VH-VL binders against Protein NifQ (nifQ). Designs and how they scored, part 26

Target 1, 180 residues: Protein NifQ (nifQ), of Rhodobacter capsulatus (Rhodopseudomonas capsulata) (p20629)
Amino acid sequence: MLHFPDPFATGPGPVIPAEALGFILAQGLRECAAGLGPLTARLGLSGADLAALRDRFAPGLELPDLDLPRPEAGPDQQAIETLILWRAGVATPEARWLAAILARRSMETRHLWEDLGLPSRPWLSGMIAHFLPGLAAANARNMRWKKFFYRQICSDAAFSLCLSPSCDDCDERAACFAPD
Short names: E, the ipSAE of ESMFold2; O, the ipSAE of OpenDDE; V2, 0.75 times the mean of E and O plus 0.25 times the DockQ between their complexes.

## First folded at step 12 (VH-VL; framework fv_necitumumab)

Design g6 (from f2 with light chain S92N; at its last look DockQ between E and O 0.65; V2 from the best seeds 0.72)
Fold by ESMFold2, look of step 12:
Structure g6 (fold): chain C 180 residues (1-180), chain A 122 residues (1-122), chain B 107 residues (1-107)
Amino acid sequence: as target 1 above (180 residues)
Amino acid sequence: QVQLQESGPGLVKPSQTLSLTCTVSGGSINSRDYYWSWIRQPPGKGLEWIGYIYYSGSTKYNPSLKSRVTMSVDTSKNQFSLKVNSVTAADTAVYYCARETIFGSITPFDYWGQGTLVTVSS
Amino acid sequence: EIVMTQSPATLSLSPGERATLSCRASQSVSDYLAWYQQKPGQAPRLLIYDASNRATGIPARFSGSGSGTDFTLTISSLEPEDFAVYYCQQRNYWPYTFGGGTKAEIK
């Protein structure tokens, strides 16, 4: 059984990758309560995916908006989602849910771990290492995750992503200005 | 109601390129929610996953085919395609296209084409 | 790659009997295991996904169980239409791999 993380904890406990998803759900719920939009829009998942994620990682948690479809995404969100799916290293539902969540939260203005509601940056890296091992291996230099995502989507020289090694060379990717 | 239909030559000579197209109807291939896959079955034998293509053109292939495989997507025609280079008799199989749902109600291959037999012979 | 081993290779039973089909993975695949049914000349049909969830339109006599490396498909009372080949498939790791199949045939 998973426990719902304590959202009032004053500092990070030990990194428990499965509990990171509980923190992410709690952040989405706080944003819904603040009037920022439905939970599906905050996390980039359909109500069906949110229910399945909840059932695995925060069983019994009441969630709103479970009848809503997944919202549309702009091109930068789509590119990051595609990158994470490609680099995940596994085919699990968790990897798919996190691809959507990480891409969506990368559109926010603060550091990615903050916008996910995680206690610290090590929680973000620990969660990725556990659920997205191929992605973790690809960031061997331990760059900040948003910076890593934008570098990767801008540096695809040949295939499915932006061909530029720097954001200034990427005609389609204005979001290269995001700090994390 | 989503339907998938394979098309392409049923006979291919050794060393040539096998080329197949899957036409999707009743739904859009230009979607973040699905992988579009090719799976083959030699006569009287089991199933082998060949690979998938995503709407973006992103692909993943079975390593067993040693990069002999390429896939493409044509969103304007609602089609995705498979090429297998340098074929031998071992590539004789029924080829299926199939859909996998990766977001929404995450589900393995729930829609399959009818399959098309490709025979590799002189 | 993950090797999926099915047993028995052939299951010879009468209508009304209970069928038990086994699938073993060479490494843990959590519960991300699917079962398909295939009749001659037809494409495979999804029966069970995520070890135990019935796909749309699949009758209740089909059930799946297991986790990790060992999985079972059970048909509680065989109907004549259930005599077919059954395949398991893991979808935890790339590449996806299928078992070799279990043929259920009339005794």
Scores: ipSAE 0.721, ipTM 0.869, lowest interface PAE 1.5, mean pLDDT 87
Fold by OpenDDE, look of step 12:
Structure g6 (fold): chain C 180 residues (1-180), chain A 122 residues (1-122), chain B 107 residues (1-107)
Amino acid sequence: as target 1 above (180 residues)
Amino acid sequence: QVQLQESGPGLVKPSQTLSLTCTVSGGSINSRDYYWSWIRQPPGKGLEWIGYIYYSGSTKYNPSLKSRVTMSVDTSKNQFSLKVNSVTAADTAVYYCARETIFGSITPFDYWGQGTLVTVSS
Amino acid sequence: EIVMTQSPATLSLSPGERATLSCRASQSVSDYLAWYQQKPGQAPRLLIYDASNRATGIPARFSGSGSGTDFTLTISSLEPEDFAVYYCQQRNYWPYTFGGGTKAEIK
């Protein structure tokens, strides 16, 4: 059984990528156990991708649904995924997996870091900085990540799939840059 | 099995626009799992990645060519295209289209067209 | 961009001999290094990806090794059909970049 660290036991310091992904997998597995759907659908990855991700970051971890294909995605999810991939600055499998996961989890209703099962937003930012350095650099003003994604896909002509209003017209724009 | 085939004029005059199309068969371009790339090779030289286009139309270009390159995709025809503006003799090359798998069985360029020679000459 | 340097430029060997080709990256590309074979008048063919994984249909005599900045393609025993140009390619960073190639020619 994979041991997941206590999110409150972690002191200040750099984010450990394997731990961050562990939290994400744990969250997905909890949702699976709760009957919310297969792990592939929860994280937006195929069984093959999940298996590869596991082999890299959590060897020996038993995961369900590894025989399932990549789940379908709505237009906003696809746009966010595309945006993240484009902004990543790297072309590693890890970056691609994380892009898919972030896009899928952005479809949930809470803060992105919460829906990912991470302890805090800095965990998310740290993980992004590690795996998606270009994306981290693009968010130089430290905007809330879900808001950042939607702002990017809504303002860029290359992304015509945005279903959300522009952030420039948002009355709560200041809240997007609020400190943690 | 997936097959790629380049098509377009083999001769382009300096300062004109080079235009090529890649036709994909045996598989659909309309997939989230692939990047569709153009790669060129000047005679007797190495390979240069030009850029990719995604099924959605999203593109990424090599910075060395960004100002002159435009790619497009036509999912209805299962094709994607390359345009290079203001060509010079330095753009003479065999141009390849290729597929990269970016999800699932992640692999680099495992499917290539046979390539098409484009010569820039007055 | 990442500069990929291949050596030697030309490798002259006889059938049955072992070939060792080198590829060096200007900075670490982890294990995201691919090898291609190209014969005259043909498109490149994927041989190895992720530094050491053989692509589908590639004979066992081809093997890749290395990580970070230094990579090696090995052909354990050259067959006549193996005399070609070999390219390495990194896919860790944009833009993708290729080495200058190593020509394996028959002695």
Scores: ipSAE 0.772, ipTM 0.886, lowest interface PAE 0.7, mean pLDDT 92
ESMFold2 (binder alone), look of step 12: mean pLDDT 93; pTM 0.950

## First folded at step 14 (VH-VL; framework fv_necitumumab)

Design i1 (from f2 with heavy chain S58T; at its last fold request DockQ between E and O 0.62; V2 from the best seeds 0.81)
Fold by OpenDDE, fold request of step 16:
Parts: sequence; C-alpha cells; structure tokens
Structure i1 (fold): chain C 180 residues (1-180), chain A 122 residues (1-122), chain B 107 residues (1-107)
Amino acid sequence: as target 1 above (180 residues)
Amino acid sequence: QVQLQESGPGLVKPSQTLSLTCTVSGGSINSRDYYWSWIRQPPGKGLEWIGYIYYSGTTKYNPSLKSRVTMSVDTSKNQFSLKVNSVTAADTAVYYCARETIFGSITPFDYWGQGTLVTVSS
Amino acid sequence: EIVMTQSPATLSLSPGERATLSCRASQSVSDYLAWYQQKPGQAPRLLIYDASNRATGIPARFSGSGSGTDFTLTISSLEPEDFAVYYCQQRSYWPYTFGGGTKAEIK
C-alpha cells in the first residue's frame, strides 16, 4: 500500500514516482474533504482513470468519486494537457494520467509543485522525468513548469491558444527559471 | 456504436499525393479522450502505425513517414484525413483509420475502419 | 522503435486444440501489450489489451499473459473462426509498433 508521507518531513532525496503520485492523491483528497469538489474535478481525471491509477500505484487505497466522468476543462487546461501529451515521449497510461493531472493543477494559483502537494520542485521535475521523459527533455533550461507550459502553447505551431505574454518581451524572464 | 469509414482514391500515381478521409459516425471526433490514427498494411505484410491526430489538430507521426505525412481534422464533419506525399510503390497498402481511447477506459485500437486499398501505380 | 517479434510465424492446428502464440518486445513495454485478430479482407480486431484484458465481446477462450518483454496469447480451444492472423502491438512507446504476426491455420 502506498504510504503518503508528510510532505514537510521529506528532504530533497531521490524522487520515487509512486510516492509523488501519493502526494498528489493526498492533496486531491484533502481538497475533496474540504468540500472543494470531487476528486475527479480536483485532478482532472475520470473515476475510471483514478481507479486505474490507484490500482497501479496505490492498490487498496479507497478513493471517492470513482463513478464520475472526466471533468470538463477550460481552454488553457486543454491546451496544456494536449501539450504535455504531445511532449511526453511515451504513450503509457501513466504519462497520460500525469498529463491530465498536471494540466488540471496548473489551473491553481500557486506553484505547480505546491498545488500538486509535492514537497518541492525537484519532486515535480523528478516525477516528470520519470513519466514524461520527453517533457523533461524539452525543459532543459529548467524553466518553472507552469511558465514552461504556457510558453510552449504560445510558441508551438500546433497550438493556437496563448493567454500569456511573450517571454521575449518580459523583463523578468530570468525569474521563470528555477535556481535549483 | 462508433464506426469509422475510410474514403479516397484507390489508385495513386508515383510521386503524387495519397489522400484519404476517415468519417466517424456514432460518436464525436471532438473529444479529449481519443486519438485518431491511421494504420496501413502492405499486401501480405504486417501493420504499420502512421500517426494520430487529436481533436485539436495536434499530430504525431511515425518517424518513418514524418516527412511525407500530414493529417488534418474537421470536427464539423466528424472527419480526419491523411495525406502522404511523394508516394512510391512501397506506399501501396490497405489504409485503416482507427480510434484509440486515451482516457477513461484506456484501450488501444478498439474501433477500426474497414480499410481501403491504395495502390501506387503508373 | 520497439521491435515486436512474434513466434511462430505460422501455427498449424486443428479445431479444438490449444493455441499458444508468443510476442516478444525488444525492451520492456510493461503490460501495455495488445493482441489483434485479423481475418482475410478484414480490419484487425482487438482481442486483448494491457496484456491480459479481453476486449468487449471477445470469447473467454482467448486469454493473454505476460509482462515486460514476453507475452503470450492463448486460445484454449480453437474454433473454426479463430483461424486467422494474430498481431501483437505495444503502446508504451512512440511509434506504436506491431509484431510481424502469427498465422493460425487449420491443420
């Protein structure tokens, strides 16, 4: 059974993908418990996908809302999801689930790793490197992930939606890159 | 029930462009849950994945064909299309369109068109 | 790309016999392996996905097993309609790749 460690008790050690997903699920569950919505809506996955994800990484974990369909997504979320899927480098269900989760959680207001409930940014990067190696490779300059996503959907010809300013005109461009 | 049907010319001359359309019925192509793929099979040979197109128009192509392949989607017509440029005899094959479910009940190609033979010949 | 190797190329059996088909991947594809059946003049039909899950409407005589690099499709008792070509396919890596197929023919 997947153990959900205290996010504040873990250091910057090696990232274990299953643990990362545990943190994400835990965050979603906390939000559910807080009445913010069903787990499907919090993570951007259908009940079926959540169940499958659970079975793969956290067997025996009881999850709510497994009978609910995939939640709707706004244009930005759709674009980011599409981007991540496209850049994933692999076609595994894990990659797809994570793409959906990352896209959905990118709609939150804090840093992506925070809104995912991860202990730190390296956890996010490590998880992405594992499940979405193509995406990790694409972010070779270690740009903050939300910024990276929006930059990509704005610059890539495959995407028509761009709500973020051009990075070329931004005086704070350097701030978009993580120091770690 | 979802149905796919390929359409297009069955004969293409060398160096010309092969053009096929897949019409989807019984379900919407405009969904985040599916990849829409083209797969071909030369006579008496195995299957080769050509690529997929997403509802948004995003595509991924087999590297073996990337330089010659273009896919498009028309959600209003519930269709997606394949173009293969500069065809040779090696492009003679039965071409299938297929649906892959990438979210929900994740499954590989569970719905296929009947396939259409495209022969490249002078 | 991942190379999928199927064996044997041809399997000659009689109705009622057990068929065992092998599919090997050049590297691990986890359990994301599918099996298709193709009859002459028809499109492939999904039989098994995720190595062991039967697709909708697939008879119980079809079963899949394996993980990583080695997979097996088993037909417990061949029916006349089961004589066809069977393909395995990995969907872990791009591009998707298929095996060369195993032809199950009537002895």
Scores: ipSAE 0.897, ipTM 0.962, lowest interface PAE 0.4, mean pLDDT 93
Fold by ESMFold2, fold request of step 16:
Structure i1 (fold): chain C 180 residues (1-180), chain A 122 residues (1-122), chain B 107 residues (1-107)
Amino acid sequence: as target 1 above (180 residues)
Amino acid sequence: QVQLQESGPGLVKPSQTLSLTCTVSGGSINSRDYYWSWIRQPPGKGLEWIGYIYYSGTTKYNPSLKSRVTMSVDTSKNQFSLKVNSVTAADTAVYYCARETIFGSITPFDYWGQGTLVTVSS
Amino acid sequence: EIVMTQSPATLSLSPGERATLSCRASQSVSDYLAWYQQKPGQAPRLLIYDASNRATGIPARFSGSGSGTDFTLTISSLEPEDFAVYYCQQRSYWPYTFGGGTKAEIK
C-alpha cells in the first residue's frame, strides 16, 4: 500500500476501503497541526498501534506522538468501542484499531464520516463492510452509524443489558446526539 | 510483571460443574487493552481456546463449548473465572488462563498461568 | 471454524541442524498467525506473532514467514533447549484455533 489519497478530494470515485485509513490518519494530522491534541488522543489509539496501522496502510508516512500511550476514554466511548469489538465478526488488528477510532470519533459533533475525514458516507459504510463485516451485518437497515451506535448502547453504566440487533429494544439516553 | 495463577478443584464428577478462578497480579484486569482467556489441553493432546472475557463482562465462547460455558470477571479481586457445566471425561485437561493484548502492542497470548489439571472421574 | 494443520507431526534432528515447521490454514488468515513453544510440564511460550514478528526475548534463530494459508517456522541452528512441541495459532477469526503441533526431538 504505497498510495495515499488526497485528503481534500471530494469523493466521486469508487470506495477503496484500505485508502479510508489514509484519510483517517490525514484528519488526525490536521487536528494535531491545529493544536487540538496529540494524534493518540484524536484517534483513540496508542502510538504503538498508530505505528502499526501506518506501516500497514500508509507505509513511510511520518507520524507524531508514537511514544504516547492510549488515552483514557469516557463511558460512551468505552461502550461504543466494546460494541464494535463484540460485533466486528473478526478478530483482526485492523478491526480492533477501527473499534477504537470509530468510538473516539463518535465523540465529535459532526457526522461520523466527516469527523473521520472521509470523502463521503459511502466511504464509511464501505470501510466498515470490509474490515468489520459483523458490524455491517448488524446494521441491516443502514441507519446512520453514529445513531446506530447510540441506540445499541442504553446508558453509561448498563451497556451489557441492551446489546441487541434491534433499535427498538434500547432507546435510553444517548439518542439525543446521534445523527439521523 | 504480570502473573496469572489458576485455582480450583482438581477432581470433578461427571455431570457436575467445573469451576476455576484465575488471579491476576502485577496488572489490572479492569483495562480496555486486554482480553482474558481460558485455554485447555487434554493430556497428550493439543490446545483448545475456550473463550475470553473483557473487563466490561462481555464474552466470546468457542462454539464447541458454548452452551456449557460461562465466564465472569471480578475487578475488585482482580480475578476472572470459568464454569463448564455437565462435564464428562472429555473435559479432563490442563486448564490455562492467559492474557491477550488487544490494544497497544497487539499480541496473542503472551502471559499464561502455569496450568491446573482437572480430572473428570467418578 | 478455521482448521490449522501442522506438518510434520514429528521432526527428528540433531543440535546445529536447521528445522522447518509448516502450518496450513483451511482459509486465509492474512498474516495473523502465531507460533508457540511448549516444553513438558510447562505452559506454551509465544515465539512469533503476525507470521514474522519475534516476541520479546526470543532468539534471532527463530524466524517466521508466510501469509494467507501457508506458514513456516524456521529454527536456523537448533540448540538443545529448542527440542519441544511447537503450535501455530490463527488470530483472524473467532474461535481462535491451534494446530495439532510438531514435536521437535533429538535424532
Scores: ipSAE 0.844, ipTM 0.913, lowest interface PAE 0.8, mean pLDDT 88
ESMFold2, look of step 14: ipSAE 0.841; ipTM 0.913
ESMFold2 (binder alone), look of step 14: mean pLDDT 93; pTM 0.949
OpenDDE, look of step 14: ipSAE 0.849; ipTM 0.928
ESMFold2, look of step 15: ipSAE 0.835; ipTM 0.908
ESMFold2 (binder alone), look of step 15: mean pLDDT 93; pTM 0.947
OpenDDE, look of step 15: ipSAE 0.862; ipTM 0.938
ESMFold2, fold request of step 16: ipSAE 0.843, 0.835; ipTM 0.914, 0.907
ESMFold2 (binder alone), fold request of step 16: mean pLDDT 93, 92, 92; pTM 0.948, 0.947, 0.945
OpenDDE, fold request of step 16: ipSAE 0.895, 0.896; ipTM 0.962, 0.962

Design i2 (from f2 with heavy chain S56Y; at its last look DockQ between E and O 0.48; V2 from the best seeds 0.75)
Fold by ESMFold2, look of step 14:
Structure i2 (fold): chain C 180 residues (1-180), chain A 122 residues (1-122), chain B 107 residues (1-107)
Amino acid sequence: as target 1 above (180 residues)
Amino acid sequence: QVQLQESGPGLVKPSQTLSLTCTVSGGSINSRDYYWSWIRQPPGKGLEWIGYIYYYGSTKYNPSLKSRVTMSVDTSKNQFSLKVNSVTAADTAVYYCARETIFGSITPFDYWGQGTLVTVSS
Amino acid sequence: EIVMTQSPATLSLSPGERATLSCRASQSVSDYLAWYQQKPGQAPRLLIYDASNRATGIPARFSGSGSGTDFTLTISSLEPEDFAVYYCQQRSYWPYTFGGGTKAEIK
């Protein structure tokens, strides 16, 4: 059986960012075992995506619900997922998986790092800096991540339009998501 | 079975705007699971990725073309479109539309249109 | 921008021979590399993704290997229909970039 990191650790963020993914999978498995819903619904990914993530970062780990499709998402989850995909700074499968996971867990009520099952905010920020470097750069003020997402999404209608056409070419890409 | 088909004028005059449309059949463009891309190939040359558009309307463009390119999506017609402004002879190419899966077995461009030649000439 | 360098530019071989095509990235792209085949007048066809996974319907004679910066496409025994141009493409970084191609032709 794979050993997951100590959930009570209070040190700096992960030395190896893949260990943060271990915490996230462990949290999803705990919620699944507690009857809160299928693993796909807890993490916002299809069974196929979960299998691929497992194969890369936790080979041999048994996961439930690998035959289930990706769950539908409400408008806030869709907006946050789109924001993260757009801001990621890389095109990797890891960035795409994390866009879905971060958007889904942002729908929960506690701090994002808590609802991801991470030991602390530095673990979340370290993982984002590694897998989503463009997103890390866009949050240069180090706002708490869920606050950053909602602030970017809820600023006004003109800000949501910034995702569509012109900001792809802006030298100040981060400014398109700044609040008024 | 998903099919992609490019359409638009085959001849465009220099300094004008090149406009192309890709029609998708056998699947929905209104999906969280796909990026919809344009890729071009000058005659006898290699491939250049132009950019993608997502169902939500967000785009990513190749920086080499960034100030001249605009993409749009029309989910009611199941189409996505490309505009390239201020074209020159260097924009003469076969233009392909292509699909990329970004969730649910992430794969690169597995579906391509047949391509349409656009010639920039007076 | 990640520069993808393919070699050789042209590969002249006979049916039944083994072909080895090389692709090098200017920096690590992990294993997020694809190979495409293109015949005259046709769109590219996906052969290999993630460096070594065959796409659906691709014959077993096609195999891919490598990681990081150095990648290889191998065709174990060339069939007449395999004479085409082959492109590699990295998909780790924006913008996506393709190699310049290797043309496999009948000697």
Scores: ipSAE 0.844, ipTM 0.917, lowest interface PAE 0.8, mean pLDDT 87
Fold by OpenDDE, look of step 14:
Structure i2 (fold): chain C 180 residues (1-180), chain A 122 residues (1-122), chain B 107 residues (1-107)
Amino acid sequence: as target 1 above (180 residues)
Amino acid sequence: QVQLQESGPGLVKPSQTLSLTCTVSGGSINSRDYYWSWIRQPPGKGLEWIGYIYYYGSTKYNPSLKSRVTMSVDTSKNQFSLKVNSVTAADTAVYYCARETIFGSITPFDYWGQGTLVTVSS
Amino acid sequence: EIVMTQSPATLSLSPGERATLSCRASQSVSDYLAWYQQKPGQAPRLLIYDASNRATGIPARFSGSGSGTDFTLTISSLEPEDFAVYYCQQRSYWPYTFGGGTKAEIK
């Protein structure tokens, strides 16, 4: 049986993308076990996508809810997913899965890296740099990722969604670009 | 079974706008699982990806054509459209619409229209 | 953009013979390579995706292999209906790009 490492047991070092996905899956599974909903709903993927993701990054891992369809998504989640896919710079299945996951987890209330179950924001940035290099490049000023997503969908007329002000007019600019 | 069908004028004059519509049947365009693409093929030549449109309206175009291409989607009619502005003889081609599955059973272009020839001529 | 190069441009063979088609990418596209078959007056038909997966309804005589930059489509024993143009396509990077095609013609 595959066991995911304790996030607090991992010391500082280079981010390993496969391990990052492990943390994300572990977080989803914890939430499932807590009765918060099926894994598909927690991560925004169909059972088929989860199975494929598992096969690639965590072979042998038993996952629940693999027979369930892709869960519904609200307009904000859809917009963020679309934005990430558009900015990804690549068209790989890994990029698409991660885009869906990031969009879904952005609907939670904490920092994105926290809600993903990652040890820190650098883990998130490292994972994004690996799977979504175009998105990483787009966030050249190292903005908090959730804020970055909303800013991006606000600046694009195609999305017609704006939940965050311009960076220049934002009172939380300093916090948004604060070091980790 | 999903079917795609291109429609539009087969003849366009130089400098005018080429307009095509793809009608999808047997499945809904209004899905998060698909990109809806246009691909063209000049006579006797290879294939060129033009761009895609997502059900949400997001588009991505080939940089080679970006300045002249516009795509739109009408989910109520289960259609998506292509416009190419300022056409020249180089735009003469068979134009295909195609579906790409981007989630679930992720596959490239598994469904194609039959293609429609558009000739640019004075 | 990624340049896809196919070889040979033309392949002349007889029914029953083995066909080997090559596709090379200008940089690694992992295994996200597809093969299409196109017959005169028809749209391309998906044969292989992800380098080695046969699309639905594709005969077993078609197989794909390779990863990174070098890929191969093999037809173990050519049938008369297999004489067509074959295209490879990468979908790792935008824009999607196709090879120039290999024409399999009857000798």
Scores: ipSAE 0.845, ipTM 0.929, lowest interface PAE 0.6, mean pLDDT 92
ESMFold2 (binder alone), look of step 14: mean pLDDT 92; pTM 0.941

Design i3 (from f2 with heavy chain S56R; at its last look DockQ between E and O 0.71; V2 from the best seeds 0.78)
Fold by ESMFold2, look of step 14:
Structure i3 (fold): chain C 180 residues (1-180), chain A 122 residues (1-122), chain B 107 residues (1-107)
Amino acid sequence: as target 1 above (180 residues)
Amino acid sequence: QVQLQESGPGLVKPSQTLSLTCTVSGGSINSRDYYWSWIRQPPGKGLEWIGYIYYRGSTKYNPSLKSRVTMSVDTSKNQFSLKVNSVTAADTAVYYCARETIFGSITPFDYWGQGTLVTVSS
Amino acid sequence: EIVMTQSPATLSLSPGERATLSCRASQSVSDYLAWYQQKPGQAPRLLIYDASNRATGIPARFSGSGSGTDFTLTISSLEPEDFAVYYCQQRSYWPYTFGGGTKAEIK
């Protein structure tokens, strides 16, 4: 028997990294129900990847849109996805799924943990430490995650839209200073 | 329909650079969904992963070879390439290029080239 | 680096017999373990991925099992074309590593 963790739970509860994927799926499903787009577009994964992710973390859960291809991504999303793949420290499928999900949700306007549907920022950091240990180690200064991503990709002119020495001249200046 | 085909010199002198190219047909290397890898096998021995290149140019190399290896991609020719510097007899092997699917249906190496023997000899 | 240890180095069996090939990882690789078949003069061919999933076109006599550190490839009834070298490969950690191989030979 399976269920989603309740994304509106107000208690601080211990961080359980494997349950974070359930919160993420639930957020994507809420956005689908709100008419914001198919689940593939909300999470940045193909239907095939979503089915495999479901099979590992929420077996038996019915998901929509499993026939749909992976959506296209803009340049910032591609750069963040590439960064996370490279920094992950592991080669696992869940690290790859999370690279896509984190990159896609970083394109949203709120704090990254909010746009993932996670209960708190410690849930985001705990999930990253568990599934993406190399990424967690690279953020040794404990920056907010969106700031960390944009700092990393801005330092590499080949993978960044931020060509200036400061974010004031960046084409995506708001994204460079976006909340985590 | 995806096919990978290695090309390059079969004989390389010690201390020189081994250079190989893999030509991909039936699909594009400019894709978020694949890693493009080199794997080698000394005659009669097992397999060693050399590294991959990703469409944006990011690479990951086996630490055993990292200081000597460079990979590159040429999207206009649908090719990716391997250079191994300062070769010795230990670099004699069959060299394979291979594809790994990393999104869509994550699979390990599902398509391989036929392999090309590179002999390091003076 | 994850060391993959295959045993036995050689299996001498007859067609129709059941083959059991072992692969052990030096630390847990979850179930992210692949099996390849290689015939002389050919590139390896993917048989099994994620410990138990058959790749496209692989007949049902091939099955994989295990998780963590201990994995098994089973060929339920050997066909003449199954006499080859078999390699396991972990895909949890960089660098990817292969086992040393198990050669299946006709007795």
Scores: ipSAE 0.822, ipTM 0.905, lowest interface PAE 0.9, mean pLDDT 88
Fold by OpenDDE, look of step 14:
Structure i3 (fold): chain C 180 residues (1-180), chain A 122 residues (1-122), chain B 107 residues (1-107)
Amino acid sequence: as target 1 above (180 residues)
Amino acid sequence: QVQLQESGPGLVKPSQTLSLTCTVSGGSINSRDYYWSWIRQPPGKGLEWIGYIYYRGSTKYNPSLKSRVTMSVDTSKNQFSLKVNSVTAADTAVYYCARETIFGSITPFDYWGQGTLVTVSS
Amino acid sequence: EIVMTQSPATLSLSPGERATLSCRASQSVSDYLAWYQQKPGQAPRLLIYDASNRATGIPARFSGSGSGTDFTLTISSLEPEDFAVYYCQQRSYWPYTFGGGTKAEIK
């Protein structure tokens, strides 16, 4: 049985993308165990996607809910997913899975890296840099990721959703660009 | 079973706009799981990816054609369209629409239209 | 863009023979390589995806191998209906790109 590392046991070492995904899966599984819903709904992926993701990054790991379809997504989540896919710079399945996960977890209430179960924001940024290099490049000013996503969907005419003001008009600008 | 069908004029004059529509049946365009692409093939030559449109309206175009290409989607009609502006003889090709599955059973272009020949000529 | 180079340009073989088609990418595309078959007057048909997975309905005589930059499509024993043009395609990077094709013709 595969055990994911304790987020609190890992030091500020180099970010390993595969480990980051491990933390994400672990967080999803914890939430499932807590009765918050199926893993598919927690991560925004179908059972098939989860199975494929597992096979690539955590072979042999037993996952629940692999027979379930892709869960429904609200308009914000869909917009963010679309944005990430468009900005990814690559067309790999890994990028697409991560886009779905990031979009789904952006619907939670804390910082994105927290809701993903990652140890810190640099873990998130490192993972994004690896799997979604175009997205990483687009966030050249190192904005908080959730805020970045909403800003992007607001500024693009292709997206009709805007829940955040422009950065220049935002009272939380300093927080959005605060050091980790 | 999903089916795609291209439609539009087979003849376009130089400098005019090429317009094609792909009609999808047996499945919905309004899905998060697919990219809807256009691919063309000049006579006797290889395949060139033109671009895709997503159900939400986002598009990605081949940089080689970006300045002249526009795609749109009409979910109510289960159609998506291609426009190529300022056409020349180089745009003469068989134009295909195709579906790519980007989630679930992730696959490349597994469904194609039969293709439609568009000739650019005076 | 990623340049896909196929070789040979033309492959002349007889029914029953083994066909080996090569596809090379200008840089690594991992295993996200597809093979298509195209017959005259028809749209391309997906044969192989992810370098080695046969698409639905594709006969077992078709197989794909390779990873990174070098890929191979093998037809173990050519059937008369297999004489066609074959294209490889990468989907790791935008824009998607196809090889120039290999024409399998009857000797």
Scores: ipSAE 0.788, ipTM 0.901, lowest interface PAE 0.7, mean pLDDT 92
ESMFold2 (binder alone), look of step 14: mean pLDDT 93; pTM 0.947

